# Designs tried in a protein design chat: VH-VL binders against Active breakpoint cluster region-related protein (ABR). Part 4

Target 1, 199 residues: Active breakpoint cluster region-related protein (ABR), of Bos taurus (Bovine) (a6qns3r647to845)
Amino acid sequence: VKISVVTKRERSKVPYIVRQCVEEVEKRGIEEVGIYRISGVATDIQALKAVFDANNKDILLMLSDMDINAIAGTLKLYFRELPEPLLTDRLYPAFMEGIALSDPAAKENCMMHLLRSLPDPNLITFLFLLEHLKRVAEKEPVNKMSLHNLATVFGPTLLRPSEVESKAHLTSAADIWSHDVMAQVQVLLYYLQHPPISF

## First folded at step 4 (VH-VL; framework fv_ramucirumab)

Design s46 (from rc6 with light chain S93D T94Y)
Fold by ESMFold2-Fast, scan of step 4:
Structure s46 (fold): chain C 199 residues (1-199), chain A 124 residues (1-124), chain B 107 residues (1-107)
Amino acid sequence: as target 1 above (199 residues)
Amino acid sequence: EVQLVQSGGGLVKPGGSLRLSCAASGFTFSDYYMNWVRQAPGKGLEWVSYISYSGSYTYYADSVKGRFTISRDNAKNSLYLQMNSLRAEDTAVYYCAREDYYGSGSYYDAFDIWGQGTMVTVSS
Amino acid sequence: DIQMTQSPSSVSASIGDRVTITCRASQSISSYLNWYQQKPGKAPKLLIYAASSLQSGVPSRFSGSGSGTYFTLTISSLQAEDFAVYFCQQSYDYPYTFGGGTKVDIK
């Protein structure tokens, strides 16, 4: 279900599942070694997502008792399963071109303009995620997750070619595929290192 | 003891400036979004501005955007509101308030801790 | 902006009475609604968050209900210390907005 539909149904600024998974990770998982890198149990992740889909108020009790890596995995799965990536299909080529700019001033202007071009639900959810990931990275001495590590985990999840473009890309060389994945990581890393202040 | 203690404020002429301060104690200040809320004499509450835990994100009510600047110093556990180009309609008691943005199972932002309030009077 | 409308603007009731205050949002805000109590000359105090969750230390005679656009705050048995102005507030989206307030006079 599209993020705009979810936020309209919930009448919320950020999807409930995103907010609850983030809160629980910050409560119990901020010092967990390899948080977001270590996979949670797939059946636990699927069960938790089903409970969120059922809109059950007992979800808070389930969150408190579940393995924190499964909760982190649920957040990743939610973004991965969005019908359109959080940073959108429309802006994907522009993000790839923007991050490749060599002039620092042009790059900053482009990257900030692209954020402001996002639909409100996408922008607000992305800003929420950025603050969370920065907090996780602040505990790097304990959890061993740097900004680059988090960008590596989430970049390809938040930025991916449309279904049509993805099928077209399968006809290309492995080097081109690797280049795109690296660029996806660099886009998220850019925003983690250059946080937007005035939105 | 979790508390917010405010200072600053006073009487200023239209077009003048004031800086309000809010000192936090008893909790990890750098973990919380902070807000400013105002209340005109005998009237209701009006939200003014927020600042994220890191200071990277801010947002302002349209009535104050471009004139007011929210800032924080996490090393000093302090929140500030710089008010420029003050108008008579800015006359109010200003409160700083802590917002639970992340937490132990609450996803609905609420102002759980408030400062005592600082009076700002704008008149000629 | 999301507009919050409270009713009544004031109510006068006897100690022991049940008082209900209503809050309506101009659009759905899910459960992103908080209730605050403000006594004369003091800062507001959080009573209820997430429409129905009682803040720690708040007496159980206070309760909240509702979702979407219609919310109520109920005081099941008024006490002398409940003399105050009550405000609802939506935290669904920025700018956050408050209701106009309800003055509760107890006698």
Scores: ipSAE 0.006, ipTM 0.460, lowest interface PAE 14.6, mean pLDDT 84

Design s47 (from rc6 with heavy chain Y50E)
Fold by ESMFold2-Fast, scan of step 4:
Structure s47 (fold): chain C 199 residues (1-199), chain A 124 residues (1-124), chain B 107 residues (1-107)
Amino acid sequence: as target 1 above (199 residues)
Amino acid sequence: EVQLVQSGGGLVKPGGSLRLSCAASGFTFSDYYMNWVRQAPGKGLEWVSEISYSGSYTYYADSVKGRFTISRDNAKNSLYLQMNSLRAEDTAVYYCAREDYYGSGSYYDAFDIWGQGTMVTVSS
Amino acid sequence: DIQMTQSPSSVSASIGDRVTITCRASQSISSYLNWYQQKPGKAPKLLIYAASSLQSGVPSRFSGSGSGTYFTLTISSLQAEDFAVYFCQQSYSTPYTFGGGTKVDIK
């Protein structure tokens, strides 16, 4: 379901699944070695996602009982399975072009303009995620997750050409997702290293 | 200096219309969700409406749905509240407020900058 | 809708006193709670966001605590300029709702 539909249904700016998973990771997973890199059990992730899909806002007891890597995996799965990537398929070519710019000033202007061109629910959800990932990276000495590691995990989930989904079924998934994967990582890394909105 | 300056209040009869304006300066207006909050004389605060960065997404309190319209003009750094079919119970001071979701280092929404308020009186 | 209940509705305290105001949510709102101060004839001013984070420029005598459904605002040593009405507000979901307010009179 589109983010705009979810947020309207929940009467929230950011989907509850994103917000609740982030809060739980920050509460008890921020010092977990390999957080977001280590996979949670797939059945646990699916079970947790099903509870959120049922529009249950009060699941804090269930979240406290779950393995933290399953909660982190639920957040990754949510973004991966969005019908349209968070940063949109419409803007995908522009992000790829922008990140490839050699002039630092032109790159900054392009990247900031693209961010502000996102639909508002997508933009606010992305800004929420960026703040979370920066907080996780601040604990790198303990959790061993750098900004680059987090960009590697989330980049491809937030940026992908949704229109070529059918090719992933006909060829190896790697054939589609490896195309521009480095650039997808660099786009997210750029925003993690540069404040998109700051006053 | 970051500020919100309001205008457009007044006395109006029940069933009438009024448009409130809120002019922003000292910050990038388009980077913030904006809100309207009202306060009836001697009463508490009541949230009225919210508008997203571009103005494409709007939210309303049930008491004003279908009668009030929130809008913004980012080129003019201005926020508006069009109030139609006004009722005596709409009598209040109306505040515009900036919602600082990002930039304060906080994930949690808070109304960090408020306009001075505009009095709207609905009476016959 | 999430209902916010504040207590007390009013309190009279002497300069130097410790004042505590409580706010209860009808359901869990995590830390999505803000506190505002409103002086007579003025717009509200943000004091505390995210339940416990002090807004820049606000005196350190103000502090907030709590999570879930129970929150407190404390003024450790009341000053003359603190006479005002204080409101809590949940920002967990729309419609955003405010507590009924607590009037602090210095007596």
Scores: ipSAE 0.520, ipTM 0.810, lowest interface PAE 2.3, mean pLDDT 86

Design s52 (from rc6 with heavy chain Y57W)
Fold by ESMFold2-Fast, scan of step 4:
Structure s52 (fold): chain C 199 residues (1-199), chain A 124 residues (1-124), chain B 107 residues (1-107)
Amino acid sequence: as target 1 above (199 residues)
Amino acid sequence: EVQLVQSGGGLVKPGGSLRLSCAASGFTFSDYYMNWVRQAPGKGLEWVSYISYSGSWTYYADSVKGRFTISRDNAKNSLYLQMNSLRAEDTAVYYCAREDYYGSGSYYDAFDIWGQGTMVTVSS
Amino acid sequence: DIQMTQSPSSVSASIGDRVTITCRASQSISSYLNWYQQKPGKAPKLLIYAASSLQSGVPSRFSGSGSGTYFTLTISSLQAEDFAVYFCQQSYSTPYTFGGGTKVDIK
């Protein structure tokens, strides 16, 4: 389900599943070596997501008992399975153009304008995620996850090319992923390195 | 010259308090995790605590948790260790140490710069 | 917690000797192992990081090897300034832990 529908239904600014997974990772996963890079057990991830979808009374107990990599994996799966990527289909070409700009001032103006063009639920959730990933990276000496490592994990999760755009420019799946994945990583890395202050 | 200069040691009675200071110079202090390591007379090294770049994250050895507080003032390039409820077994030379990072895929941490050490004696 | 066992506790050696010090971890720490040298009345100094990488300014007679649970520090030709206590340390996970130390003394 669309993120705007979820936040409206929950009467929240950020989806409950995002807030709870982030809180649990920060509580007991911040020192986990390879957090977000190491895969959790797929059946555990699916089970936890189902419990969130059902609004089950056992969510908090399940969160405390579950392997932290499965909780981290649940957050990644949630963003991957959104009907539209968090940073949107509409803005995807503009993010790709913006990150390719060679002039630093033009790049900054473009990249900041694109954030302001996001729907409120997408923007607020993205800013929430950026703050979380920055806190994870601050523990890099312990968890071994740099800003670049986190951008590599989350970039393709938050940004994906539309089928029409991809087929117009690239003819094979390998070509599409080789060119776009690096740019997707660079977009997220840009915002992690240049946090949008005063939103 | 990259250096750490320590102060604040002394003699205290069991149950007393003491605050150690570590002044950094020659590098961007706010870019580094900082650590406290201690060494009892004639014994080996024991890691005590760390603090992250901004001070948002701290961690303590079980032996000092609840009694010691690590803090930093990035504007003053200073690291502190507040020691409360001191015990005879806390008697040691205390070192502050900078944690540097190495590598670019899997990075490694090491204590590359150390303070000169501050003696803390807990005795009646 | 990861326990670091260092051996020997002391070794007597002559100038020009090859000295080898061993460090064992209670669980795999990959290559997250550092070696430090400490001279009497002084703070420790970093010699080797990442199990085998020589810190800048450290003489090439020092070398480290190993991965997982077994590590060695070797001094290929002992010099007068090398008489000191040597400590290994794991940086794989907190709390960081040190070996008990090896005193390298004159024969």
Scores: ipSAE 0.000, ipTM 0.485, lowest interface PAE 15.5, mean pLDDT 86

Design s53 (from rc6 with heavy chain G55S T58I)
Fold by ESMFold2-Fast, scan of step 4:
Parts: structure tokens; C-alpha cells; sequence
Structure s53 (fold): chain C 199 residues (1-199), chain A 124 residues (1-124), chain B 107 residues (1-107)
């Protein structure tokens, strides 16, 4: 369900599942080699997701007992399964056009304006995630995860074209996907490298 | 120079209305969630309401829900609290406060800058 | 709603004493706990955010610790200007809630 509905229901600024997974990764997973790249056990990820969905009273105990890669996997799955991507269907074409701009000043102006155009729950959750990913990348010498590695993992999760407006024409679906995935990675990488200190 | 300057308090009878204002300067107002917090004479702090960057996310304490309306004007760098159907138990000093900026590495929602406070007295 | 319980409600101490104030949450709030100082007639001032992070400009004699449901604010060597009321506040869930306050009196 929509992120705005979740945050209002939970009486939170950022969904509990996002916040709790991030906190656990920063607590126990910051030194894990390949964090977010290494797959967690599928049954553990599904178990954690089910507990969050059910609002189980034992959620905090389960988080402490689970493999950290399963917790990281749960966060990735949550964003991937959102009904609308975090950065929205509406703004997808504008993000693709903005990242392709060659003039650095025009690009910065456009990319920062697009953040301002996000619904507040999406914006605050995205800023929360950006700060988390930057903290993970600060430990790159130990965990081997660069800003580019994290952008590769999360970019396609946070950005995808609308199903109704995405049509293959004269090129294979695989070719179109490859081009779009690279651009999605570049959009997230841009924000990781250029902190949003102004809108 | 980062500051919040408040105005609009006063004495009002039960059932009356008042509007509080909070003027921000020295920072980019539109980058911050804004809060109202109150304190009854000789009592502790009670959170009243917050408003998100573009006003799309607003929450109220149960004690004021349906009677108070929080709003902001980002072009004027101003925060407002419209208080209707005031009760004797609403008598308090009202503070506006900003939350920390998420893009700066903090996301713990601490109130780092406070207004000087505005006294609201509801008495017959 | 998350309930915040502070203890003690008041404490009298001498200059140079170590003062510890405790805050308990009715459910886990991770590290989303802030401490404020309020002097008579003034607005509160942020001392500590994220349970243990010292706000810029706050003297190093102030420190915070804890996570989950149990938190402490410590003043390692009490000074005359530390006469004030101290409040904890959770920012984990809305509505935000404050502890009842601890009044620190100089003997």
C-alpha cells in the first residue's frame, strides 16, 4: 500500500519497516562484506516481512535474532514491492531527462527541483535512505560497498517507468531495460554524490 | 541569526479563538518540519502539532484535534496555529520549534531551534 | 501513545556532584530520545539528540546513554548554571511525548 497511507496509519514519518531495518543494519551490518549485495535466506526475508505486515509484538526480538543479510534483503524487498516506486511514476520521465542534461548547473537545478516535487512522505523517506546509504559507503574499506555499488542495488528499486506508458518500439525489451537501468543507477548515484542542501 | 520570533498570544474567554504566528529567519524554512509545543503554568511540556515541508502531512495531539489548525506559508517563512473553541485547559505558553534537517546526517527529529514562547490565557 | 517516565522528579546536589537522570519509555524507541534543558522563564534548549549525541555548543560535562526503553542523562560535574528542569522526549512515533521533567536544585 502507498507509503503515505502506511506512515499515517503507523503515526510515523518513515515506515517502521524502513526505520527498523536501517537501524539494525547500522548496528550489526556496517562491517558486513557485501551488505545489500549478498542475498539473505528467502524464508527469513518472508518471515520478517510477514511479522512487519502483521504488526507482531515480537518484531524487535526477531530483528536481533535474524541474519543481517535477511534484514537488508527485507528493506530491498519492501521498496521493490511498493505499489508506486518511492520516486514516483509521475516524475520518472523528468528524472530521466534531468540526469541526461550536460550542463552541470542546469542538471543540479533540475534534480533538486524534482526532489521538491515529491510528496512529503516520499521525500522524507528518500532523504532517510540517502543518509543511511552514505553511512554504509563510509565503511567501504571494510564492507567493500561503494556509492556506485549501492546505487546499482537500490536505483532500479526506487525508480521504474509506469507500466501503462512503457512500450517497446523497434528495439528489444532487453535493450530498453539495460538503458533504463543504467539511468536509474545514475539518478540515485547523483543524489548520493550531491547532498540535497538546497531545493 | 537562525531564529524563530513568535506573536499573537493574549487573553480570551472559553469558546473563543486566537491565531499564533511564528516568523523564521536565518535558514531555509521550507526544508524543515515545524512543531508547536505548549507548557501550562508550572507544568511540563506537551507536544501539540507538526506540519511537513509542503503541508501535505499534518498531525495533532488528541487534546486539540478538531479545534486547532496548523499551517505554514513558505513564501513568507511563517508558521501559524489557529486555535478555535478554546478551553481553560489550553492556557499555556506556546512554543514553535523546528526539527533537525534530514539531509544533514540527522534524522532523530530533535527540536534544535525554539521560539521565545507566546502566552495564551483562557479565562472567564 | 508512548509514555515517558522520568526519575527522579527533583534532585538537590552540590557544585561538582555527578547527577544522573533516568527516562523510561513504555515501548522500545531505539535511539530516538532527546534531552532538553529549561531555565526559568526561557524556552527549552536541546542538549542531546539520538540518545547520546551532544548538541553543538553544549558543555562536554553533559552526556547521554541508553537505547530501547532505558535512557540516562548524566552531568559529570554540576555547575551553578545547570540549575534547571530537564526533559526527555521520544521522537520515534507520533504523537511525540515528553517525560514529566526533573528539577535540579543546587544545595
Amino acid sequence: as target 1 above (199 residues)
Amino acid sequence: EVQLVQSGGGLVKPGGSLRLSCAASGFTFSDYYMNWVRQAPGKGLEWVSYISYSSSYIYYADSVKGRFTISRDNAKNSLYLQMNSLRAEDTAVYYCAREDYYGSGSYYDAFDIWGQGTMVTVSS
Amino acid sequence: DIQMTQSPSSVSASIGDRVTITCRASQSISSYLNWYQQKPGKAPKLLIYAASSLQSGVPSRFSGSGSGTYFTLTISSLQAEDFAVYFCQQSYSTPYTFGGGTKVDIK
Scores: ipSAE 0.346, ipTM 0.763, lowest interface PAE 4.4, mean pLDDT 86

Design s54 (from rc6 with heavy chain S30D)
Fold by ESMFold2-Fast, scan of step 4:
Structure s54 (fold): chain C 199 residues (1-199), chain A 124 residues (1-124), chain B 107 residues (1-107)
Amino acid sequence: as target 1 above (199 residues)
Amino acid sequence: EVQLVQSGGGLVKPGGSLRLSCAASGFTFDDYYMNWVRQAPGKGLEWVSYISYSGSYTYYADSVKGRFTISRDNAKNSLYLQMNSLRAEDTAVYYCAREDYYGSGSYYDAFDIWGQGTMVTVSS
Amino acid sequence: DIQMTQSPSSVSASIGDRVTITCRASQSISSYLNWYQQKPGKAPKLLIYAASSLQSGVPSRFSGSGSGTYFTLTISSLQAEDFAVYFCQQSYSTPYTFGGGTKVDIK
């Protein structure tokens, strides 16, 4: 379901699944070595996502008892399975072009303009996620997760080419995929290193 | 200085209309969700409406839905509340408020900056 | 809609006293609970956001605690400038809702 539909249905600005998973990771996962990198148990992740989808009262009880890597995995799966990526398929080519700019001022102008071009639910959810990932990276000496490590985990999850764009490059898919993944990582890393405090 | 300065308000008869304005200065207005909150004389606070950064998303309390319209002009750093079909129960001081979504360490939707308030009296 | 029940409605306390105000939500709101102070004739002022985070510039004698459905605002040593009405507010879902307020009378 589209993020704008979810937030309207929940009468919230950021999806409950995003807020609850982030809150739980910050409570007891911030010092977990390899948080977001280490895979949770797939059946636990699916069970937790199903409970969120059902809008069940058991959510808070499950969150407190569940393995923290499964909660982290649930957040990753949620973004990965959005019908449209958080940073949108419409803006994907512009993000790829913007991050490739060599002039720092032009790059900053382009990257900040792209954030303002996001639908409001996507923007506020992305800003919420950026703040969370920065807090995780502050504990790098313990959890071993740098800004680059977090960008590597989440970049491809938040940015992916549209189906029609993927089909346009079918014969070169593997080459284009590898190149694009690196750029996707760099886009998220840019925002983590240059937080849009006032954009 | 971060500031919200309100204008408009006054005395209006039941069924009448009124438009409130809130002028923002000292911050990047289009980075923030904006809210209207009201307070009847001697009573508590009641949330009225909010509007997103771009103005594309709005929400209203059931008590005002269909009668009030929140809007913003980001080029003029201004927030508005158009109030139609006013009732005696709408008599209140109306506050505009900035929603701090970026905050220090958390995005928990708190109202960190408030306007001075505008009195709206609906009376025959 | 989420109902916020605040208690007590009023309290009279001496300077130096510890004052505790409680707020209960009709359903779990996690940590999406804010506290505001309002002095006579003035707009409300944010004291605490995210249930326990002190707003910049607010004296450390103010503290918040709680999660889920039960929340507490504490003033550890009441001062003359703390004469005000205090409101809790949930920002978990729309419509945002406020508690009925607690009037703190000093002296």
Scores: ipSAE 0.331, ipTM 0.764, lowest interface PAE 4.7, mean pLDDT 87

Design s56 (from rc6 with heavy chain D31E)
Fold by ESMFold2-Fast, scan of step 4:
Structure s56 (fold): chain C 199 residues (1-199), chain A 124 residues (1-124), chain B 107 residues (1-107)
Amino acid sequence: as target 1 above (199 residues)
Amino acid sequence: EVQLVQSGGGLVKPGGSLRLSCAASGFTFSEYYMNWVRQAPGKGLEWVSYISYSGSYTYYADSVKGRFTISRDNAKNSLYLQMNSLRAEDTAVYYCAREDYYGSGSYYDAFDIWGQGTMVTVSS
Amino acid sequence: DIQMTQSPSSVSASIGDRVTITCRASQSISSYLNWYQQKPGKAPKLLIYAASSLQSGVPSRFSGSGSGTYFTLTISSLQAEDFAVYFCQQSYSTPYTFGGGTKVDIK
């Protein structure tokens, strides 16, 4: 379900699944070694996602008892399964072009302009996620998750080419995907290293 | 100085219309969700409406849906509340308020800056 | 809609007293609870956000606690400037809703 539809249905600015998973990870998972890197049990992740989808009144009890890696995995799965990536199909080429800029000032202007071009539900959810990931990385000495590690985990989840672009036959699909994945990681890493505090 | 300065308001008859304005200064207006909150004389606070960064997403309290329209002009750093089909129970001081955004390190939508308030009286 | 019930409706206190105000939500709102102070003829002022986070510039004698459905605002040592009406507010879902307010009066 499109993120704008979810937030309207829930009467929220950020989807409940995003907010509740983030809160639980920050409460008891921030010092977990390999948080977001270590996979939770797939059936637990799917069960938890189904409970959020159903708006079950018992969600808070499930959340406190669930394996923290399953909660982290649920957040990752939610973003991965969005019908359109959080950073959008429309802006994907512009993000790829912007991150490739060599001049730091031009890159900053471009990257900040792209955030302002996002639909409002996408923007606020992304800003929420950035703050969360920064807090996780602040505990790197304990959890072993650097900004680069988190960008590697979430980059391809938040930013991917549209189905139309994926069908392009201009060159090897494997070569395109390899280069794009590195760029997707770099886009998220850029925002993590240069938080849009004065956005 | 971060500031919200309100104007508009006054006495209007039931069924009448009124437009409130809220002028922002000292911050990048286009980066914030904006709200209207009202307070009837001697009563508590009641949330009325919000509008997103771009103005493309709005929400209203059931008591005002279909009668009030929230809007913004980011080029002019201004927030508006168009009030139609006014009723006696709409009599209140109306405040505009800015929500925190996550870039400031705040995770939750709290109203950190408020306008001074504008009195709206709906009476014969 | 989420209903916010605030108690007491009023309290009379002396300078130096510890004052506690409670707020109950009709359903779980996690930590999406804010506290505001309002003085006569003035707009409300944010004191606490996210249930327990002190707003910049607010004196440390103010503190918030709680999660889910039960929240408290505490003033550890009441000062003359603290005589005001206090409101809780949930920002968990729309419509945002406020408690009825607690008036802190001079004894």
Scores: ipSAE 0.364, ipTM 0.770, lowest interface PAE 4.2, mean pLDDT 87

Design s58 (from rc6 with heavy chain T58E)
Fold by ESMFold2-Fast, scan of step 4:
Structure s58 (fold): chain C 199 residues (1-199), chain A 124 residues (1-124), chain B 107 residues (1-107)
Amino acid sequence: as target 1 above (199 residues)
Amino acid sequence: EVQLVQSGGGLVKPGGSLRLSCAASGFTFSDYYMNWVRQAPGKGLEWVSYISYSGSYEYYADSVKGRFTISRDNAKNSLYLQMNSLRAEDTAVYYCAREDYYGSGSYYDAFDIWGQGTMVTVSS
Amino acid sequence: DIQMTQSPSSVSASIGDRVTITCRASQSISSYLNWYQQKPGKAPKLLIYAASSLQSGVPSRFSGSGSGTYFTLTISSLQAEDFAVYFCQQSYSTPYTFGGGTKVDIK
């Protein structure tokens, strides 16, 4: 269920489903126009996810033959269906506060501190995803997917308010909802534009 | 200067215990997974264990599981390997190694920095 | 566990020769393959990561190729300082595993 449970069971740093979907997208989908934006067939996505959940040896055969947008969709669905978002319920309010900071130095300090506050399996999986998305965006002239486009696709998937936070937002103006969605996109975009680790 | 300096090791009888230390300098220690790799005299390399960024997650080779414990102290920039119930087959030079997951823009997990090694001899 | 089979176990070559070392994985490891050089009494040194990427500071005479299950390390023009044992290593899954090593002797 949780990423930590999956990685411990698999004896892996990053969930097998994340690794395999990323590998296939980089192998066959890096030049696909609208990769991650274009929806795969829902039944194909559910079938592939079921095979990963069952830890079936046929995964590699299925991956090579399947439509690349279904493989990309499987990765998105995996993050969306996590019981707790990758960037966690606990840190959600802090990410929203951090991204809203006006001073660039304070923002950087806050955003880097939040990243290092993630559980290790969440952090390494997030860093793996960031590197993958940067590689996809490097092919923007062909695939038409910018860093902003990828942040728009994945941001709300990796960051969601908790049930309590969501109920609080429902009692607020509609503009706050719009600002929250934009802030989720901006958090992911920030990390895509600013390396989490100094090179 | 990026460096890993090892200490500990020595001679111990079968069933005994030893603790190895690895001190890191010149980089942000908490940004790296850390590994222990050993090499028996005249033989090849064998991976022993790794530990995650904060020390929350660790994994072991089957040959040492239940006997060895990897740990880290990020405030002291130090990595440790506690070895209990030592056997003659554990005799080896033990290396600590930094796993470069990032820094070079890669996620292929290579050991880019190694300690100098410390000899562990298990003999009666 | 992923088994890494390395060949040859030993090779003797003259300075200036081309040396080729092969590594085979028991299952596909994509490009998660690293090459290390170890000199007598010293810790291993990273030469190649991600199957074909040259580590900074490593001479250009070293190159790596391959993906999936078959990998090759090539030394295009052997030098005296290349006397060493060479190891391949997969980082695709835990436990990480090394090849048996190839000893390169310079005549």
Scores: ipSAE 0.521, ipTM 0.814, lowest interface PAE 2.3, mean pLDDT 87

Design s6 (from rc6 with heavy chain Y107W)
Fold by ESMFold2-Fast, scan of step 4:
Structure s6 (fold): chain C 199 residues (1-199), chain A 124 residues (1-124), chain B 107 residues (1-107)
Amino acid sequence: as target 1 above (199 residues)
Amino acid sequence: EVQLVQSGGGLVKPGGSLRLSCAASGFTFSDYYMNWVRQAPGKGLEWVSYISYSGSYTYYADSVKGRFTISRDNAKNSLYLQMNSLRAEDTAVYYCAREDYYGSGSWYDAFDIWGQGTMVTVSS
Amino acid sequence: DIQMTQSPSSVSASIGDRVTITCRASQSISSYLNWYQQKPGKAPKLLIYAASSLQSGVPSRFSGSGSGTYFTLTISSLQAEDFAVYFCQQSYSTPYTFGGGTKVDIK
């Protein structure tokens, strides 16, 4: 279900699943070594996501008892399985072009303009996530997760091309795939390093 | 200096209409969700409506839904509340307020900057 | 809708006293609770956001605590300028709702 439909249904600015998973990670998992990198048990992640999808209200007790890596994994899975990526299908080519710009001023103008082109529910959810990831990275000495590590984990979940085709097994195709993933990581890393300027 | 300056209040008869304005200065207006909150004389605070960054998403309290319309003009740094079919129960001081959750530290949708308030009196 | 029940409705205290105001939510709101101060004839002023975070420029004698359904605002040593009405507010879901207010009178 589209993020705009979820937030309207829940009467929330940010999806309930995003808010609750972030809150639990910050409460119990911010000093967990390898948070977001270490996999939670897949069946626990799927079960928790299913409960959020069916009933957002009664899950608070279950959430507090779950393994923190399963809660972190649930947040990652939610973004990965959105019908449209958080940063949108429409803007994907523009993000790829923008991050490739060599002039720092042109890059900043392009990247900031792209944020303002996002639908409001997508933008506010993304800004909420950026602030969370920055708080996680502040504990890097303990949790061992740098901004780059977090960008590597989340970049590909927030940005993906609208069409995934079955391709011939070619070396050039593999090179193109790895280049796109690197660019996706760089887009998220850019925003983590250059947060929106508002005070 | 970050501030919100309000105008447009007054006395109207039941069934009448009125438009409130809220002018923002000292910050990037388009980076904030904006709210209207009202307070009847001698009573507590009641949330009325909010509007998203671009104005594409709005929400209303049930008491005003279908009668009030929130809007914004980011080029003019202005927020509006169009009030139609006014009732005696709508008599209140109306405040515009900024939600600061764009930026670090405030992700709990707190109203950190308020307008001075505009009195709306609905009487026969 | 989430109902916010605030108590007491009024309290009279002397300068230097510790004053505690409570808010109860009809359902869990995590830490999405804010506290505001309103002086006669003025707009409300934000004191505490996220249940326990002190707003910049607010004196350290103000503090907030709680999560879920039960929250408190404490003024550790009441001053003359603290005469006001205090409101709690949930921002967990729309519509946002406020508590009924607590009037603090300085004796």
Scores: ipSAE 0.489, ipTM 0.803, lowest interface PAE 2.4, mean pLDDT 87

